# VH-VL binders against Peptidoglycan editing factor PgeF (pgeF), part 43

Target 1, 264 residues: Peptidoglycan editing factor PgeF (pgeF), of Synechocystis sp. (p74606)
Amino acid sequence: MTMGDDLWGWQNINGSPYLTCALLAPWPHAFFTRAFYPQLPEQLITYLDPQGKAFRVKQVHGDVTLTATEIGQTPLAPDSTHPPADGIISDAPHQGVWVASADCTPVLIGDLIGKRVAAIHAGWRGTKARIVPKTIDKFLALGSELKDLRVALGPAIAGEVYQVDPWVALEVGQSVQAVQKLATEEQQWDHLSTMVNPPVLPDAEPEKYRLDVRRINQLQLLELGFAQEQIAVAPHCTFQMEELFFSYRRTHTKEVQWSGIVSY
Short names: E, the ipSAE of ESMFold2; O, the ipSAE of OpenDDE; V2, 0.75 times the mean of E and O plus 0.25 times the DockQ between their complexes.

## First folded at step 18 (VH-VL; framework fv_canakinumab)

Design x5 (from w1 with heavy chain G55S; at its last look DockQ between E and O 0.85; V2 from the best seeds 0.00; counts 0 for: pae E 2.1 > 2)
Fold by ESMFold2, look of step 18:
Structure x5 (fold): chain C 264 residues (1-264), chain A 122 residues (1-122), chain B 107 residues (1-107)
Amino acid sequence: as target 1 above (264 residues)
Amino acid sequence: QVQLVESGGGVVQPGRSLRLSCAASGFTFSSYTMNWVRQAPGKGLEWVAIIWYDSSEKYYADSVKGRFTISRDNSKNTLYLQMNGLRAEDTAVYYCARDRGYPEDTNYFDIWGQGTLVTVSS
Amino acid sequence: EIVLTQSPDFQSVTPKEKVTITCRASQSISSYLHWYQQKPDQSPKLLIKYASQSFSGVPSRFSGSGSGTDFTLTINSLEAEDAAAYYCHQSYSIPLTFGPGTKVDIK
């Protein structure tokens, strides 16, 4: 039932590539690559909607999602010109919502009927704290219906290369409620490592594991009742695809790419 | 008041081990990434190691990688540096420093301890 | 590893005169460059963050400028207590690095 590669399309602006997702075709959107650095959302939005206003936050690897209106009402983060959050939901037409990433998962969401859109920055900390389910709850509280939502999980560090400590892999895995309910940690490890398309993989280094954060987010969405066809997962790895993406794990530098989606 | 106090320095023979401690007070220690920085006598500052606020990641200068281990105990508000296989070139004053970086980020060091001297000689 | 260089390595300055110290990075570090002062027998203390932002309690005679690869620390009117070593520090990339230092003495 997975159609990942068929859903993802490369687009180009003057030789600079970016990705779009077919599930989000109704909305102007992009997962931009490193080729657009150092452009910011205020510039990038002009490729998507010349009338649009860009909204962004100071990402703190947390679980908070703000509406565009709430951004103006929230105190700024220290040393920043933006309030602290890791997700944004639109609340009017022509709002572009944006997140930066360099290995963490950029999640774009559209509501086919309610017309609101969201962008979420989901690293392992935010995934452990269930930022995506919390954002879905916020859509529902605003009047959205689950069946109308379309979710794209963009380029991120792949599980095949994302080495983490055991406690990180386990605690993030426990954010999947079916895992958390298992009686023992041994059962939880077994489930996480042996299910189809497992989110936890072995590592050659003793006392290390590999973690697929996109797969964990996908599992969280499926538990909420999403159908698989409502979710697209990009196969692209920011660590391995150096020519296209910045990766914090690869370079430990602060460069990022931006992903955004614009409401109608 | 915000304070960092290093301890555990001393004179040791080459090849031996030493453990430094940095006691934090006056702030929520578990919210901050921490660093060790050293300074050989008469020389400049050299970054040694960093540990995220929750210990999820640790990084080291190449000169100490494999020999030094940074750690922390947030319940005791204490940062540690385990130094194994000490060499004469490790002789320095060791400072702990508070990093003002957001989670998974690095930034300026706004608070430094007074330092503890490690001397490696026969 | 991002290498920082500083110039000059030593400067002897008459009180009330201007001191200029430069720091150059081997690659762009945006504005993630910070300046520290270390007086004799003391620990370092932060003067300037993000290339140009004065830290709390730092006298107004200290200022910083630059971005990318070239950065400057200025003491607009040197006072006797400013005799110290000055270090630049980049927080852009791990491994973190410091410049070799600039010693400023009173002539």
Scores: ipSAE 0.657, ipTM 0.865, lowest interface PAE 2.1, mean pLDDT 94
Fold by OpenDDE, look of step 18:
Structure x5 (fold): chain C 264 residues (1-264), chain A 122 residues (1-122), chain B 107 residues (1-107)
Amino acid sequence: as target 1 above (264 residues)
Amino acid sequence: QVQLVESGGGVVQPGRSLRLSCAASGFTFSSYTMNWVRQAPGKGLEWVAIIWYDSSEKYYADSVKGRFTISRDNSKNTLYLQMNGLRAEDTAVYYCARDRGYPEDTNYFDIWGQGTLVTVSS
Amino acid sequence: EIVLTQSPDFQSVTPKEKVTITCRASQSISSYLHWYQQKPDQSPKLLIKYASQSFSGVPSRFSGSGSGTDFTLTINSLEAEDAAAYYCHQSYSIPLTFGPGTKVDIK
């Protein structure tokens, strides 16, 4: 079960569907589908804001979030066109910030008062490293207030089908502070598997577990003081919904969909 | 100096097992995805297996699936290939190669070892 | 799996001549095509990454082009030291695959 299922809706451009979240209604935004492949943010931005400038980064499954200004100021490696990061925060109007994903969790954030927006790529590694909380801290450092932020966790591989090794499940689970504080691994496992909408479940295959990365991100946000109403979690699974989404776990190919939000 | 050095090759009979090692030096081994690639005598290159930098993912060519196991010990800067149920067609020079993909991706191989010869014959 | 083919299988070329090697993929692989050079009794060496980006230390006479399914490796002016086998490689999909190789000899 996901939070805010009723907040999610489908739009289309020339018959091609993309997903939006009512929680982010103040901002042009989109969780695009495979139908838009291989278009890049520079093209996709025109569908959201004809005056908008697209910003993206070289995603590395890390915990670094850059502002649009910082992106422009970062020296590029000889073999790269974008600086390495996994999150982007806008710092002026008409900036579209974008992340690419297949099974990893795309996160879009809007500030109702500060007007900054963000896009975050949160795979299990970035999630483990608490990229979303770190991005929120950067929002606050820039003058935003927690109560004004709205967060949408987009389509990603669902916990019910995301099979991982036990150590992955545990390490990602331990990124939740409440879990980390538990004295034993046994207690941590028990908590992760028995809480409401548990982020970790056993798998039919021995010594494997199912991991809900979006749920972990949600828990991290809640620990920061977010209200449930500030967070929307998409019920859509990139693995199971092959007609709409690419999934690396399913096909082991390079195709990705883009998620973006534009500041005003 | 960045270097990969394979070892463990030799002559074995069909059905036997062999374990190859690849010693890495000159770079942070634990940060890189690693591959095995083999080349039969006088033939082309064939990808064998890949292992993520943290061992979270492993994939194999169909020709070796169920028989070979790729693993690594990052504390020892060493990549391994356990080969069971060896066949004549497994005869090849086996290379370890560094992948330049980010953690959950694969790209080009920028560093190769010198290779170690495995000969499977009755 | 994605199958890569190469053409020609073999070329005998006079020094200073232009050499063109083609690699074709069974399906689109965007720009996730790489070229390697392998000289006799040596390990493969990376030449071109992502269809057209020269790897560090590679002579300027080597270049790559193409996208989708058709790719080309070009040696603008062949040097004697360029006698080798050349392989294309795709990283678009697992299983990773190589082309069958093109052998270039010097006349």
Scores: ipSAE 0.816, ipTM 0.909, lowest interface PAE 0.6, mean pLDDT 95
ESMFold2 (binder alone), look of step 18: mean pLDDT 94; pTM 0.959

## First folded at step 19 (VH-VL; framework fv_canakinumab)

Design y1 (from q5 with heavy chain G55S; at its last look DockQ between E and O 0.82; V2 from the best seeds 0.00; counts 0 for: pae E 2.3 > 2)
Fold by OpenDDE, look of step 19:
Structure y1 (fold): chain C 264 residues (1-264), chain A 122 residues (1-122), chain B 107 residues (1-107)
Amino acid sequence: as target 1 above (264 residues)
Amino acid sequence: QVQLVESGGGVVQPGRSLRLSCAASGFTFSSYTMNWVRQAPGKGLEWVAIIWYDSSEKYYADSVKGRFTISRDNSKNTLYLQMNGLRAEDTAVYYCARDRGYPEDTNYFDIWGQGTLVTVSS
Amino acid sequence: EIVLTQSPDFQSVTPKEKVTITCRASQSISSYLHWYQQKPDQSPKLLIKYASQSFSGVPSRFSGSGSGTDFTLTINSLEAEDAAAYYCHQSYSLPLTFGPGTKVDIK
């Protein structure tokens, strides 16, 4: 068992498993598995809160986070049913906020005092764009305090198996402020590769690297002032655990699992 | 006006190489995933290759893997297809097509070029 | 790969008649099915996206339906200008694949 394994537990609905995090215990939440495909948030919300309303967005691998209210106020493109964004923050009770993912990192956030919750879709592009820090800033702007926030980084493709081009690894790595401050790319590579639980590892292929997107998100949060105990990182790999999760890198299909959290 | 214009087609002998280009205009080329699709004379459409908007991902049809290379130069608004080891069965009109998918996603092709003919014959 | 089939292969139709083209997928592709029209000596043009959404500028006589494995393109009242080949296309998984096409001719 790795650090944090005790924070994660499996639940089931009618024999179908889904993952929960102890840090988010105050809120109905779920990192659903492939067993729930093709159910949508509008259906899945009933398992978490029968009175809940589901909110989702058109994910575009960007850095925009919308409140539930903003979602309702955003004019839709003629061919769209949801506004483009990759994060959602609740602003009233009984709001379930949802993101879809295969290999990308689903992030769920709860505020113990402010009662707001969030769901964030954090692929490497969103991570590079610092979508999680930007979402945290939005929490603070709405009156939350950093110490009251709990963050769970859900199942995603693990760094051990996520092969990327060097420029991707470096650009995503540079989203960490401590890395960006280093004078040379060589220093940046060294730091990313040699720190504790390094987010970037070499690959067997000389022109490839392995990237831990969850680790990058964790580092970003730590730089904001989060304590380690405020952050939970799932040890589950969507690529390696094919019996439970979809993985685009593995199958190149449109199948996704949903992650959601409900405010109260 | 949104436009794609293919070039580089011609007659070539088997085993030879050819490089196709697709010039994009009227839209932010760097924001769009691009595809090559080909059509043999009198036949249907066959997807050939895809490249993400930032070149982070490339995928190929099995029929061209190891022989064709898709690439792009966003500074030049140009898509490329390097075709090596050409075979008779590669004879086709080659279209570049804009993908309306989002990053790490692919969907429908809303813009097509006029196509460029590649003929592989002895 | 996901294999798409179409029916019929060829159809000769009198103007103003209804045309129905079917596309069937070897496995479920949800709504990730698109329709293209290709007139002779022209490039393909998008007609329908995501099974049932009409693309901009497409005449109202064109419509799409279906989900999962069975899809239908309908031309409510055929016009002479509709003589073309029609292809379905799935984007549910790589490799992307097309149906073999349906040729619609005018009597």
Scores: ipSAE 0.774, ipTM 0.895, lowest interface PAE 0.6, mean pLDDT 95
Fold by ESMFold2, look of step 19:
Structure y1 (fold): chain C 264 residues (1-264), chain A 122 residues (1-122), chain B 107 residues (1-107)
Amino acid sequence: as target 1 above (264 residues)
Amino acid sequence: QVQLVESGGGVVQPGRSLRLSCAASGFTFSSYTMNWVRQAPGKGLEWVAIIWYDSSEKYYADSVKGRFTISRDNSKNTLYLQMNGLRAEDTAVYYCARDRGYPEDTNYFDIWGQGTLVTVSS
Amino acid sequence: EIVLTQSPDFQSVTPKEKVTITCRASQSISSYLHWYQQKPDQSPKLLIKYASQSFSGVPSRFSGSGSGTDFTLTINSLEAEDAAAYYCHQSYSLPLTFGPGTKVDIK
C-alpha cells in the first residue's frame, strides 16, 4: 500500500465508479469519472445532496476564486452562462461547488470548523499564478484557520507523462518560494530536479521536461504551513487511465469529468 | 479599431522559404490564441496552424507539419509563419485569424486579416 | 481528424427565396460548429457561432441550427449581397477543419 492509497476509495452509482477521499469524509464529495459523462453539476449534485444547489464558473486557467455569493455578482464570461474564475468557495450550507478537468488538477477543500468548502481547477497556468495559495488566503480572510483545513488533490495528468517545454517547467517551479529565492536558474533547476519526490523530471526528448503539477501544488501548501496529514494527493493519472478519465493531452477533445464538494 | 494585416507573401521557387507576418492592432494581442488559414486559388479554406496566446502550445495541419513553424512576439503584437521547403500545393492566400477560445481552448474566428498571396512556381 | 461535408456544392437562387445549406460532421462535435461567409476577393466573415448564435451585426435573415453531427445554415430571404461562398468550421477538436464550402449565386 503506498502513501495516499489508504485515503482514496472507489465508490459506485449504478455501475459508474467515482473516487472519494477520507480527509473529506465529513462532506459529500466526489471526483467523478468519465462514466458520468454527459451529466453536469446540476444533475450530479443530486447524488451528493438532493437539496443542494450547484455552483460553477467558466474556467479560464487563471487565479481567481469566487464565493458562491460573488458568482451571482460577477459579470458572465463572453459566450458563457457563467462568470470567469477557476475556484469557488461556499458561503452557506447545501452549496455544491464544482470544477471540470481533463488533466488539470481538481482540488477540493473542506474547513472542519468554519464549514466552508472549495473546489479549484489548477492547471499549470493557475499553479504558476498560485491559485491554491490565493484561495487559502481567502479562507483565512473569511475567518478560517489553517489547522482546520483539509485538502485533496484529485486525479490529474501525472508528472511521469506530462511533457512540457523547459520554460513552462521552470516558471511553474518558480511558484514555489524556496525555488524562487535561489540566485540563479542553474540552482533552481538543480533544486527542482534533485529534491525528494522531484516535481521536474527528465524527458527522453532533449528539448523537453516532465512536470508534476500536483507535486508543485503540494509544495505550495506545505510552504503555507500545512501539515502532511492535511493534504491528500491522488495517485491516479487521467492520461494513463483512459478507461476511467478523459484527458485533453490524449485526445484534444473537449470532454471533461467533474469534481465537487457540498457544504453542510 | 481591431485589425489584422498580413505581409511577406510573394512568388518563390519550390524548395525555398518565406516568412509571413501578421500585425495586430486595436486589441490586446497577448490575450488571444491565433491561427493561420490558407485558401488555394479556386478552393476552400484550409486550417494551417494554431499557437496559444503565450506560445505554450503549437499545432499544425498534417500537410505542413515539419515544414512550417508558427510563432509570435507579443511585445511587437505580431504573429509569424515560417514556411520552409515550399511546394506548388502551398500556393494560396494566407490569412491570420483571431481565435475566441479561452486559454487552452479553441473556438470561432471573429477577426480575419486581408490575406497575403504566396505563389510557388518558377 | 473530423471531416466536415457540405451540401449542396452550388446553388443558384432567385432573390427573396430561402437558401438552405447543410454541414455534416464525421463524429459528434456538440455545438462547436461555426459558419462563415466569403464574398469574392474578400476575407471570410463570421456569421453564426455555436451552431445557432448570430454574431454581432449579422442580418436576422441568417440563422443556424443543429447539434451533434447535422447542422444547417438558412438564409430566409436571399438578397443580392448574399451571393458568396459559405463554410462551416468545427472548433471541437484539433486539427481544426472547415467544410469544403457552398457557393450561392443569384439567378
Scores: ipSAE 0.628, ipTM 0.852, lowest interface PAE 2.3, mean pLDDT 94
ESMFold2 (binder alone), look of step 19: mean pLDDT 94; pTM 0.957

Design y2 (from q5 with heavy chain T33N; at its last look DockQ between E and O 0.84; V2 from the best seeds 0.00; counts 0 for: pae E 2.4 > 2)
Fold by ESMFold2, look of step 19:
Structure y2 (fold): chain C 264 residues (1-264), chain A 122 residues (1-122), chain B 107 residues (1-107)
Amino acid sequence: as target 1 above (264 residues)
Amino acid sequence: QVQLVESGGGVVQPGRSLRLSCAASGFTFSSYNMNWVRQAPGKGLEWVAIIWYDGSEKYYADSVKGRFTISRDNSKNTLYLQMNGLRAEDTAVYYCARDRGYPEDTNYFDIWGQGTLVTVSS
Amino acid sequence: EIVLTQSPDFQSVTPKEKVTITCRASQSISSYLHWYQQKPDQSPKLLIKYASQSFSGVPSRFSGSGSGTDFTLTINSLEAEDAAAYYCHQSYSLPLTFGPGTKVDIK
């Protein structure tokens, strides 16, 4: 289920469009489009906070979120100048935290009281491993309260076009506790395919399904006790909106867009 | 002591099937994307297929799509290539190669097997 | 599909002289271009990764350069054991592709 298009606003810098979310209005933030390629977070942050320092990681489709301080303490990934992780939480003012995507869900989080912000890269593997709930747990361990958090799930590949193998759809679906608790796989499939705004859709090809990863992440957040009003889900599909977004599923090339949020 | 060893090559008639195996040792096989690459006699290298480390996605060259199936069994540290509807132009030495892309990525091939010869002849 | 071309098709080169091999991509592939050596009766061996980074154990006489669409492999002082075929490979986009190869022989 989409949280409504009124939460999502198109902005422009020198004619290049980017997207913002009203739930995150207190923080400088953006879901940038392909129009900003090949700019990197170190350049992009100047549009959001000229005093800001950009933080990023080598994304490995895992379930690890690092603080800005922990980034400096974590060994670098092979062949990279960044440590391996898929999420970043700020721990000081004027820190921009960034993730790259080209179909995987970019998740931006703000803490209205604690002032911490986060960016998460949530593909199907990270979603199966519950990276978003694990990041929320890290906010809470740092002193945040769940009621103060605002979460935006940005542009990603839509469930209507995201073909996957059955085991992928089922195992990602089982990351929702209500699904995992059901006694049989038949019951799990039935639940995932028949609920309102189902995260699993049929595919015309035998032995294939379609998976809505944003919807799974939304369900995980609701189970943690988030109110629906704390969560915004972008309706934008990176695969279908070729003029605005790169999509790995569409082209199998390495271009990405960046999404970021800056603490104060 | 990282090693890849191909097997299962031989002489087959056009239209028949053959299954190649690639046995991996000396590294954590389930951490790597894997490729098949072939080389016809006296010709250059041609990429054939890739499979992700967990088997979640598979991609093929157009020349083999619909006829070849790449697969893996991580419990046996083995990569497979099922070749159906073989043609004379499939005659080649087939190599398996370890991809340094991870997890849903492609990169350079740092370890290659010795190859196994497939000959498709009437 | 990204097409890679190589030039020349072959070279006969006197030992200790410089060898230059070029690879051109039909589209920009950034630095996702890698070089392999294949000696007679052997499997390919990685020489250069990311256009310009020497792989472990590769002699310093091998170097690579370029980005985007134009790439070069250089052997600064050819040794007898360098007689081989040399292939470029792009990992930027599926399907993955190789160049047609450049054969280097000793004169």
Scores: ipSAE 0.593, ipTM 0.842, lowest interface PAE 2.4, mean pLDDT 94
Fold by OpenDDE, look of step 19:
Structure y2 (fold): chain C 264 residues (1-264), chain A 122 residues (1-122), chain B 107 residues (1-107)
Amino acid sequence: as target 1 above (264 residues)
Amino acid sequence: QVQLVESGGGVVQPGRSLRLSCAASGFTFSSYNMNWVRQAPGKGLEWVAIIWYDGSEKYYADSVKGRFTISRDNSKNTLYLQMNGLRAEDTAVYYCARDRGYPEDTNYFDIWGQGTLVTVSS
Amino acid sequence: EIVLTQSPDFQSVTPKEKVTITCRASQSISSYLHWYQQKPDQSPKLLIKYASQSFSGVPSRFSGSGSGTDFTLTINSLEAEDAAAYYCHQSYSLPLTFGPGTKVDIK
């Protein structure tokens, strides 16, 4: 079982709520809500760290994670203000790293010893591409130890309401190594649907399935050797909680909320 | 050279079906969301449908929802529009247009085909 | 859906004069507004993206401005070849929508 509701709490800035996770308590962090729209990381950082510098990337639903230093060193396309990536790792104090999302899973990471933090945008495509495991590998390469990392999976569209095509559910499910090792697709479907807290569930509509992207990310982390206590999964659904969150699946608009964490 | 070429247009009676094709060349077709946009004679532009680069998502204008189906075959670099239950008001030049949006985003259309005329008349 | 309106519907202009076309959105669309040019019997061509960014190959006499709900396309000095219809387009939300268009003729 995952560490869920008891680890999550609401904070307030001038009457506007944002979500925090107890696992990330050592770091200023926030899963901001729609109440902060249209503020950008450059403004939002001031609420978390007045000395902080905000870092963000051009999110492309890929599997690339850049350090703050790499962001500054990456040549920009003529029509871009940020380098393409979907993850950011800090490499100095007072760096706020940020990702934008509506239904996609925002992931915040803190290293208790190495002091590096990360923000990851993990939609189903990035999840399929194993962006979180790849980011963890980058942490390790930079000197972090797995046992010192704390991971929070923030508000996203819940598996209960995220309807996808069968091939999407299967491909994303196959990003879990234990699933990939199964000999047949039938076995894979069975495993994805019958495991504890299954990431894939049938849908009332024929030839549709419900996909829990956060659960897939959790499974990927567990396979890397994370303890369950190192991972927090938000119970909040961006689709169902319209008063607090934007949802592209619900409204098909460009509105997003920002999630950020600041190193110290 | 980046190019889109529509085909399949013609004259058809109301209630009939027609399938349009758009052949893409000069770019990685599978990396781009694709759109259909139509223009009735002497009228403005109307967005019809979009399909994600990997076919995972499709969206339609209300005017064609339930009647038209957008699809693609990335192995053939081809976009399709299956039009069923055609009506007189569907008469238009149909353009395929490349979307410069991110994988799960919609933005501007930087490449357009020459268009193919669909005439629905009794 | 987001409704776009344009003004004027039609404009007849002498060469070398300045042309201004306005596009208004029924709600804020930030900078997700694009401009297209369509000459007679041709396909639309992208002119301006994201309200003010000129597309590659577009003459410098074309410029765009605005944000939120009000946008403007400007042709600083009209050339004969600029006779065309111009459409604004929003990509802020689905369904994607276009303005009704502005026809520019040469006197």
Scores: ipSAE 0.778, ipTM 0.894, lowest interface PAE 0.6, mean pLDDT 95
ESMFold2 (binder alone), look of step 19: mean pLDDT 95; pTM 0.964

